# VHH binders against q9lv16r187to401, part 1

All scores and structures are predictions.

Target 1, 215 residues: q9lv16r187to401
Amino acid sequence: NIMELPCGLTLGSHITVVGKPRAAHSEKDPKISMLKEGDEAVKVSQFKLELQGLKAVEGEEPPRILHLNPRLKGDWSGKPVIEQNTCYRMQWGSAQRCEGWRSRDDEETVDGQVKCEKWARDDSITSKEEESSKAASWWLSRLIGRSKKVTVEWPFPFTVDKLFVLTLSAGLEGYHVSVDGKHVTSFPYRTGFTLEDATGLTINGDIDVHSVFAG
Positions, changes and structure headers below are counted from each chain's first letter, unless a header gives other numbers; antibody chains are not in Kabat numbers.
F, E and O are the ipSAE of ESMFold2-Fast, ESMFold2 and OpenDDE, as the mean of both directions, binder to target and target to binder. V2 is 0.75 times the mean of E and O plus 0.25 times the DockQ between their complexes.
[cut] stands for letters that were removed.

## First folded at step 7 (VHH; framework vhh_rezetamig_d1)

Design s01
Fold by ESMFold2-Fast, scan of step 7:
Structure s01 (fold): chain B 215 residues (1-215), chain A 123 residues (1-123)
Amino acid sequence: as target 1 above (215 residues)
Amino acid sequence: QLQLQESGPGLVKPSETLSLTCTVSGGSISSGGYYWGWIRQPPGKGLEWIGHIDYSGSTYYNPSLENRVTISVDTSKNQFSLKLSSVTAADTAVYYCARHRYDSWNEVLFDYRGQGTLVTVSS
């Protein structure tokens, strides 16, 4: 269940996953969704896509350069979530969460809006013609490119039993995730990992994978 | 910010019990959603999970160490502790205390870790 990327990723590389989320299953593992041992099984529907690097030490699992984990049902928040993180030598970094919300009318629906981070070029500099004292900064920003972190609100992009096309792209400042042609979230590159370090991709969980291809 | 700090003797004699304490600052052990645990790294080897505990005292141990390990929590001091009995030279390692969250996808992985403390088992 591993797609190998022998030369790693390069700027502009993309991976496309075509799949369909499965209906919730009964989960008893106390390590999932804040379960305690002895609790009744909870209904969970989640899957993960992970970019893996090379092992630092023999006997350890490979680092997870990007852990992308859509949770349709069973997150501790009770909402649909997409969680992104990095794991190196058994240690998770700071989680980046694309969190769902419930309307006052539809608190029981699985689908909802999510707040996600997007890294975008700072094109606002080109519209500030009155900032003549910053002309040198403007040209430098245009030449090297600046990315801003913004929060974007979207409908949760996954639905049980609905086919989706997910594209993971390697951008200038981070990974970008699109579903059915629409940008969903971004994950900034973290220190200690380069695109060339991403030598494998794994997909696991409540998902029927139809195809995976790189380009 | 959350900080975890190991403390305890750096030298333990074979057959004795290794005892370490982790002091948590910048956060509360009584907060739900987290487990507090121990991992170790023997010289020249990979990381090994020892076990973890929640604020209510529920414990989970590595099966290979389960008969020698006890982890306890003291919420009044915001501390948790490790006791490893019947130690041998194979228990020589850097010991880390750590915080674990269940959203690690079916794995005993941590999001915060102390700086580590070297424990040498020698007579």
Scores: ipSAE 0.286, ipTM 0.650, lowest interface PAE 3.5, mean pLDDT 78

